VH-VL binders against Endoplasmic reticulum disulfide reductase DNAJC10 (DNAJC10). Designs and how they scored, part 4

Target 1, 103 residues: Endoplasmic reticulum disulfide reductase DNAJC10 (DNAJC10), of Homo sapiens (Human) (q8ixb1r130to232)
Amino acid sequence: EIITLERREFDAAVNSGELWFVNFYSPGCSHCHDLAPTWRDFAKEVDGLLRIGAVNCGDDRMLCRMKGVNSYPSLFIFRSGMAPVKYHGDRSKESLVSFAMQH

## First folded at step 21 (VH-VL; from a6 with light chain L97D)

Design f6
Fold by ESMFold2, fold request of step 25:
Structure f6 (fold): chain C 103 residues (1-103), chain A 123 residues (1-123), chain B 112 residues (1-112)
Amino acid sequence: as target 1 above (103 residues)
Amino acid sequence: EVQLVESGGDLVQPGRSLRLSCAASGFTFSYYYMSWVRQAPGKGLEWVATISGSGGSTYYADSVKGRFTISRDNAKNSLYLQMNSLRVEDTALYYCAREGYDYEYFDDAFDIWGQGTLVTVSS
Amino acid sequence: DVLMTQSPLSLPVTPGEPASISCRSSQSLLHSNGYNYLYWYLQKPGQSPQLLIYLGSNRASGVPDRFSGSGSGTDFTLKISRVEAEDVGVYYCMQADEYPYTFGQGTKVEIK
């Protein structure tokens, strides 16, 4: 399940003590559209192991800016009490799963 | 063929209301933040208001806050500015502008502008 | 509000020579995401503004390579390596680091 995170709930969710992997995207971004099917498949595969989120930066780009997003899509792991970790790998499901397992 | 066409500018007395429209074509309107920017005769540019692609977030210059309302209708590819309690200081050419994001990059640039619609507030 | 100050306000130029316009902001426009939220526009006589430079240094589509943006933080410069007659008009810097977005006063570039 992919949880849409909005400004009011974002900090509470990512500081909840659960591991979050969050996709910061823009509706107009072609790379974001290319990622969407893979992100959905990834979310199904890791269901129950970590929380999968998405932020629509087309609706609140200042939230995305505050979280250090400098391009779309940007994929971050959040853990309570730790600095967010940006994913820099290729955008295959296998690489996303591997990265999530390391954290 | 990206195009923005403003309309609704008029000569009105102080205290009156006016509604500006901006018709968008040639792009997926709902993807973009849209803004109104104004220019008083012989003066510089002043940002007025911005609305997010979905319409969920709006922002206003202090000089218009509480008097102006920005809105959009994505089904009609249209941006609006409802201007209430108009003052002489609101006299300006009002531009509709698209806030572009170049592929992968994150920017707030006004990359497409309309030709403007003139609002004159005087007695 | 972020105050944007341009210098000079009037810039007479000779075609073929370089030109430079300064823009200073009252607070840093460099965000932790690595971008400077600083933009340059040209308004030619009788026309709508057009985007020249976005995010400090990137040329917009169709803008000739004689235009370049530089600087970071609070001090920014627009340079024209060889001014052409078509470059006359009013140049504005703008910050979009925070709302309200604010413009400089404009620099009027004209042939002397």
Scores: ipSAE 0.397, ipTM 0.832, lowest interface PAE 3.0, mean pLDDT 89
Fold by ESMFold2, fold request of step 25:
Structure f6 (fold): chain C 103 residues (1-103), chain A 123 residues (1-123), chain B 112 residues (1-112)
Amino acid sequence: as target 1 above (103 residues)
Amino acid sequence: EVQLVESGGDLVQPGRSLRLSCAASGFTFSYYYMSWVRQAPGKGLEWVATISGSGGSTYYADSVKGRFTISRDNAKNSLYLQMNSLRVEDTALYYCAREGYDYEYFDDAFDIWGQGTLVTVSS
Amino acid sequence: DVLMTQSPLSLPVTPGEPASISCRSSQSLLHSNGYNYLYWYLQKPGQSPQLLIYLGSNRASGVPDRFSGSGSGTDFTLKISRVEAEDVGVYYCMQADEYPYTFGQGTKVEIK
């Protein structure tokens, strides 16, 4: 399902050899609240195809800054050995699936 | 509407303890990092401590580590600073500050400040 | 710790004239996410500090447009295009790029 990533395990998880799609969010962010149901539905739809993560920037905003987050929510694809790819599309489930599949 | 009110400042002798409180109103307290910032009489601003919205992360200035503890009670909309082993150099006006201006984009500006509560440490 | 150095420390001003305050950090405040974590505050006499500028150049809500912030990396400037009498007080820069958060020593702006 959706794996909450904390600082201790973040790098090991995203460098594990599996593809990760990670939602960097803030608990007070209205756009983050709007995304939450869609993110859950997306995670269910792609279960077993890629790993779905979340980082609560309200608990560790410095981790989020280190990963290049400059607004909430920010959605990134991580692959070991490659630069992270930021998602810039609309926040529909269909667009998230399309983006994930081409990576 | 949005308000921070500090209390608990007092005159105490070195080595004593004191607990400061900050009552928050007019906003969703648990969403925001909160900080204590102090100002010695006639001097500049010094950051003291910060706590995350959930209370899960805390950060301290080196000058207070091991002596001060920042905490919060989100059910009571209250921020605290437990100050142990007080020293003369801890004498200051202590401000409670909210960290966050545009919470969807930026979240570490001190955008709301209280009036401060005065702590005086002297023999 | 990131050292924040302000100049001048005292700035006598004439109303209607421009004023400029410099702030330099001991390391770059430009983070990999594209933002400069540099903030300006004004503390008017007898008052709590108030936010003027966030992220180097953005005016906080209610701050007059005569205030502007500029700079990037290690060198930052606060400008007041036409000083008003109500602009007197102590101006502080602060970095929030890393803990511990640190302030400059302050610049006292006074009417002459």
Scores: ipSAE 0.402, ipTM 0.833, lowest interface PAE 3.1, mean pLDDT 89
Fold by OpenDDE, fold request of step 25:
Structure f6 (fold): chain C 103 residues (1-103), chain A 123 residues (1-123), chain B 112 residues (1-112)
Amino acid sequence: as target 1 above (103 residues)
Amino acid sequence: EVQLVESGGDLVQPGRSLRLSCAASGFTFSYYYMSWVRQAPGKGLEWVATISGSGGSTYYADSVKGRFTISRDNAKNSLYLQMNSLRVEDTALYYCAREGYDYEYFDDAFDIWGQGTLVTVSS
Amino acid sequence: DVLMTQSPLSLPVTPGEPASISCRSSQSLLHSNGYNYLYWYLQKPGQSPQLLIYLGSNRASGVPDRFSGSGSGTDFTLKISRVEAEDVGVYYCMQADEYPYTFGQGTKVEIK
């Protein structure tokens, strides 16, 4: 399940002790649209293993900026007590799964 | 082809209300933050308000908080500014502006501006 | 609020000569994401403002290469390598690092 995160609950969620992989996207971003189906498939495959989130930067771009986003889409892993880790790999399901399982 | 056209400017007395409109065309309106920026005669630019693409988030300058309301109708490709309790210092040319230049990297620049609509508040 | 201070406020220039406008912010506009949220606009006489520079140093589409933006943090500069008659107008810097967005006072560039 992909959980939409808003400013109000973002910090509580990513600091809950669970591992979060979050997609920061914008509605006008073509690459975001390209990633969307892959992200859905990825979320299904890793269901129950980690938490999958999505932030609509079109609704709250300042939240995205606050979290260090400087391009769309941006994929970050969050774990309580650790600095966020940005994903720079291929945007394929296989690569996403591999990266997620390393954390 | 991308265009913003403001309307609704008028001469009104202090305390009155006025509603400005901005018609957008040539782009997917709902993808963009939109803003109002005003310019008093012979003066500089002043940011007034901003609204997110979905309309879920709004931001206002302190000078207009509680009096002005920014809103949008994405189905009509329209941006609005409801101005209540108008003051003489609200006299200005009001510009509609699109925020966004490159969605891969940033969307904060006012890259498209309308021609402006004049609001005059006078006793 | 972030205070934006431009200098000079009036800049008479001889055609063909360079021009330089300074913009200082009361706090750093360099965000943790690596971007400077500083923008330059030009308002030609009788026209609406137009974007010149975004994120401090990037020239907007259609803007001649004689225009350049530089700087980081709190000090920014807009340069025109060789001023032309069509460059006459008022130049504004603006920060969008945080709300409220704030503009500089504007710099009026005129031909001597």
Scores: ipSAE 0.833, ipTM 0.940, lowest interface PAE 0.6, mean pLDDT 95
Fold by ESMFold2, last read:
Structure f6 (fold): chain C 103 residues (1-103), chain A 123 residues (1-123), chain B 112 residues (1-112)
Amino acid sequence: as target 1 above (103 residues)
Amino acid sequence: EVQLVESGGDLVQPGRSLRLSCAASGFTFSYYYMSWVRQAPGKGLEWVATISGSGGSTYYADSVKGRFTISRDNAKNSLYLQMNSLRVEDTALYYCAREGYDYEYFDDAFDIWGQGTLVTVSS
Amino acid sequence: DVLMTQSPLSLPVTPGEPASISCRSSQSLLHSNGYNYLYWYLQKPGQSPQLLIYLGSNRASGVPDRFSGSGSGTDFTLKISRVEAEDVGVYYCMQADEYPYTFGQGTKVEIK
């Protein structure tokens, strides 16, 4: 399941001790729309293995700016006590799974 | 055609209230942050308030905080500014502005402006 | 609040000549994500403002290439390589790095 993260709960979620893969997006972004079905399929495949999150930067762009987002979509892995890791690979489900399992 | 049309400006006495409206058309309204920007006669531009696409986040200039409320109705493609406890210094042409220029980048530019609605606060 | 200071406040120009407007912010507008949150607007006489430059140096859609923005951090410049009669009006810089968003005082460009 894809969990929408808002400002109030973001830090608590990503510092929970679980691995989070988070999609920072904007509802008006064409690249974000192109990613959406793949992101959903990815979330189903890794269900129970890690947490899949999404942040709607159209709702709180300052949260996204504060987390270092400079374009949409931006995909990051968060783990408590570690620096966030940005995903730079292609946006296929297979590559997303491979990256998530590496971390 | 992208269009913003403000209304509700009037001549009022200090201490009174007004509600401004902005009707949007030609774009997906709920995708965009919306703002009010004002310009006192013969003066420069002053940002007043901003609201997120969903309406979940609002921001205000210090000069209006606690007196003005920005809101939106996405079903009606409309932006509002409720102005209470009006002061002479609130006299200005009030513009409705859309934020968000490049959909792949951060959306802070005021890329579309309405024609403005005039608010005059005078005894 | 971030103070935005424009200079000059009045800029008489001869058509065909270049023009340059300076904007200085009281703190850096260069965010850790790599962008300068600095914007330029033109308000022609009797009209609403229009966006010219976003994120310091990017020309908005439909803006002629005689307009260019440059600078980073605290010092920014808008240049018009050859001023035309239609370019008269008041130019404003704006920061959107933090709330409240703030504008410069405006620079009135007018034909000599």
Scores: ipSAE 0.228, ipTM 0.786, lowest interface PAE 4.8, mean pLDDT 89
Fold by ESMFold2, last read:
Structure f6 (fold): chain C 103 residues (1-103), chain A 123 residues (1-123), chain B 112 residues (1-112)
Amino acid sequence: as target 1 above (103 residues)
Amino acid sequence: EVQLVESGGDLVQPGRSLRLSCAASGFTFSYYYMSWVRQAPGKGLEWVATISGSGGSTYYADSVKGRFTISRDNAKNSLYLQMNSLRVEDTALYYCAREGYDYEYFDDAFDIWGQGTLVTVSS
Amino acid sequence: DVLMTQSPLSLPVTPGEPASISCRSSQSLLHSNGYNYLYWYLQKPGQSPQLLIYLGSNRASGVPDRFSGSGSGTDFTLKISRVEAEDVGVYYCMQADEYPYTFGQGTKVEIK
């Protein structure tokens, strides 16, 4: 399940004590559209292991800038009390799962 | 062809209201932040207001806060500016502008501009 | 609000010569994501503004390579390596690091 995070709830969610993997995207971005099916499949595979989120930067790009997003899509791991970790790998499901399991 | 066409500019007395419209075509309107930028006669550019693609976020210049309301109707590909309590200082050519983000980067450049609609506020 | 100061405000030019326009912001435009949120526009006589440079140094589509943007933080420069007659107009810098977005005063470039 992919939870859409808006500004009001973002900080509470990522500081909840659960591990979050968040997709910062833009509706006009072709790379974001290309990722969407893979992100959905990934979310199903890791359901119950960590929380999967998405932020629509087309609705609040300032939130995305505040979180250090400099391109779309940007994928980050958040855990309470730690600096966010950006994913730099390819956008395959297998690489996403591997990265998530390291954390 | 990507196009923005403003309308609704008029000559009005101070304290009155006007509603500006901007018709968009040639692109997926709901994907883009849209803005109004104005230029008083013989003067420079002044940003007025911005609205997010869904309409969920709006931002205003200090000079217009509380008096102007930016809105959009994505089903009609239209951007609006409701201008209340108009002042002589609001006299300007009002441009509709698209904020481009088709590139991989965070891009809030005004990449497409309309021709403008003239608002004149005088007693 | 972020104040944007352009220099010079008037720039008479001879075609074929280089030109340079300075833009200074009252606070850094270099965001934590690594980008400078600084933009350059040209408004030719009787026309709407057009984008020249985005994010400090990137040329917009269709902009000739004689235009270049440079700088970071608070000091930015637009350069024209060889001015052509079609380059006349008013050049504006703009910051989009934070709302409200603000423009410089404009630099009027005209043929001597």
Scores: ipSAE 0.394, ipTM 0.831, lowest interface PAE 2.9, mean pLDDT 89

Design f6
Fold by OpenDDE, last read:
Structure f6 (fold): chain C 103 residues (1-103), chain A 123 residues (1-123), chain B 112 residues (1-112)
Amino acid sequence: as target 1 above (103 residues)
Amino acid sequence: EVQLVESGGDLVQPGRSLRLSCAASGFTFSYYYMSWVRQAPGKGLEWVATISGSGGSTYYADSVKGRFTISRDNAKNSLYLQMNSLRVEDTALYYCAREGYDYEYFDDAFDIWGQGTLVTVSS
Amino acid sequence: DVLMTQSPLSLPVTPGEPASISCRSSQSLLHSNGYNYLYWYLQKPGQSPQLLIYLGSNRASGVPDRFSGSGSGTDFTLKISRVEAEDVGVYYCMQADEYPYTFGQGTKVEIK
């Protein structure tokens, strides 16, 4: 359900034509840990509606920079041919679902 | 207390190998990128290599690429630098450095440094 | 490689006077994410380097407020409002915008 995206497949994935909601996180990030359970529950709820991704910035920090990440966690919507949209809302499942369904 | 302690520095002849170690304590080692930075006697700082927290990604200066290998053992809170085919110009104090983590900033600062271990390559 | 150029290389200062060190990069260190990946370090005599400024303008923990970093893109400046004896050492700027990480030559700050 949650697909870990690495540098090699990231662009191909987010440009596949499907809508992607990607969590850019770092292992040492306390807020990332707080979000993790919510992200899992969120992913389950929207399964089949859009693609849910995760990028471990602790493994590839430069990838995260390339994608415009400047803090953790960072949540972005990706769609082919469109600029990524950063999520700034509450990190609750309900808010995430609402945001995802708007895109 | 957050601390890095290097060891393994020695006097060796050109062409020889040497393995440096860095023992980390006081923080969750696996969460951090770690680096080696060296300083030749009386000279400035030179980045040598960097390794990601998991060890899955490594980066090297051109001057050491193919000769040096950075690695880590997160279970032992240890960072290593395997140095092969040593050259006279590799003579330096080798620092172990933590690339600091701050979730508010996408930061790569070397916020913690060891005391360094001296590597001397001389014929 | 990104070339880092510091100026001056030697900076004698009278205690209590301000000091300013310039660091210029051969290419912009301002990343698309909005950060300048420029860092300042101080290496006091006989000691390991220590972080002073991160991301161009942020003081590291424990760094006195007499130190300040400024600049963006290719031109950066480290300022000491009032130099103290304990500020003696070699100051280095470093870019971490891309590999390889590169340091400036260092600026040796001494008391006159």
Scores: ipSAE 0.833, ipTM 0.940, lowest interface PAE 0.6, mean pLDDT 95
Fold by OpenDDE, fold request of step 25:
Structure f6 (fold): chain C 103 residues (1-103), chain A 123 residues (1-123), chain B 112 residues (1-112)
Amino acid sequence: as target 1 above (103 residues)
Amino acid sequence: EVQLVESGGDLVQPGRSLRLSCAASGFTFSYYYMSWVRQAPGKGLEWVATISGSGGSTYYADSVKGRFTISRDNAKNSLYLQMNSLRVEDTALYYCAREGYDYEYFDDAFDIWGQGTLVTVSS
Amino acid sequence: DVLMTQSPLSLPVTPGEPASISCRSSQSLLHSNGYNYLYWYLQKPGQSPQLLIYLGSNRASGVPDRFSGSGSGTDFTLKISRVEAEDVGVYYCMQADEYPYTFGQGTKVEIK
């Protein structure tokens, strides 16, 4: 399940102790649209292993800025007590799964 | 062609209400934050309000909070500014502006502006 | 609110000569994401404002290369390498790092 995260709940969620992989996207972003199906498939594959989130930067771009987003889509892993880790790999399901499993 | 066209400006007395409209064309309206920026005669630019693409988030200058309401109808590619309890200091040319230049990297730049619609508040 | 201060407010320039406009913010506009949320606009006489520079140093589409934006944090500069008659107007810097968005006072560039 992909959890849509809003500003009020974001910090509590990513600091819950669970591993979060969050997709920061914008509705007008073509690359975001390309990633969307992959992200859904990825979320299904890793269901129960970690938390999958999504932030609509079109709804709250300030939140995205605060989280260090400077391009769309941006994929970050969050774990309580640790600095977020930005994903820079290819946007295939296999690569996403591999990256997630390393954390 | 990307275009914004404001309308609704008028001469009104203080305390009255006025509704401005902005018709957008040439782009996917709902993908963009939209804003109103005003300019009093002979003065500089002043940000008034901003609304997110979906309309779920709105932001206002303190000078208009509680009096102005920014809204949009994405089905009609239209932006609105409902102005209540108008004051003399609200007199200005009101521009609608599109925020966002590059969906992939950044937004907030007023990259498209209308020609403005004049609101005059006078006794 | 972030206070934006431009200088000078009036800038008479001889055609062909360079021009420089300063914009200072009361707080840093450099965000943690690496961007400076500073924008420059030009409002030519009788026209609507037009975007010149976004994110401090990037020329908008169609903007001549004689225009350049520089700076970071709290100090920004718009430069025109050689002013042309068509560059006459009022230049505004604006921060969009936080709400409310705030503009500088504007700098009126005129030909001597």
Scores: ipSAE 0.831, ipTM 0.939, lowest interface PAE 0.6, mean pLDDT 95

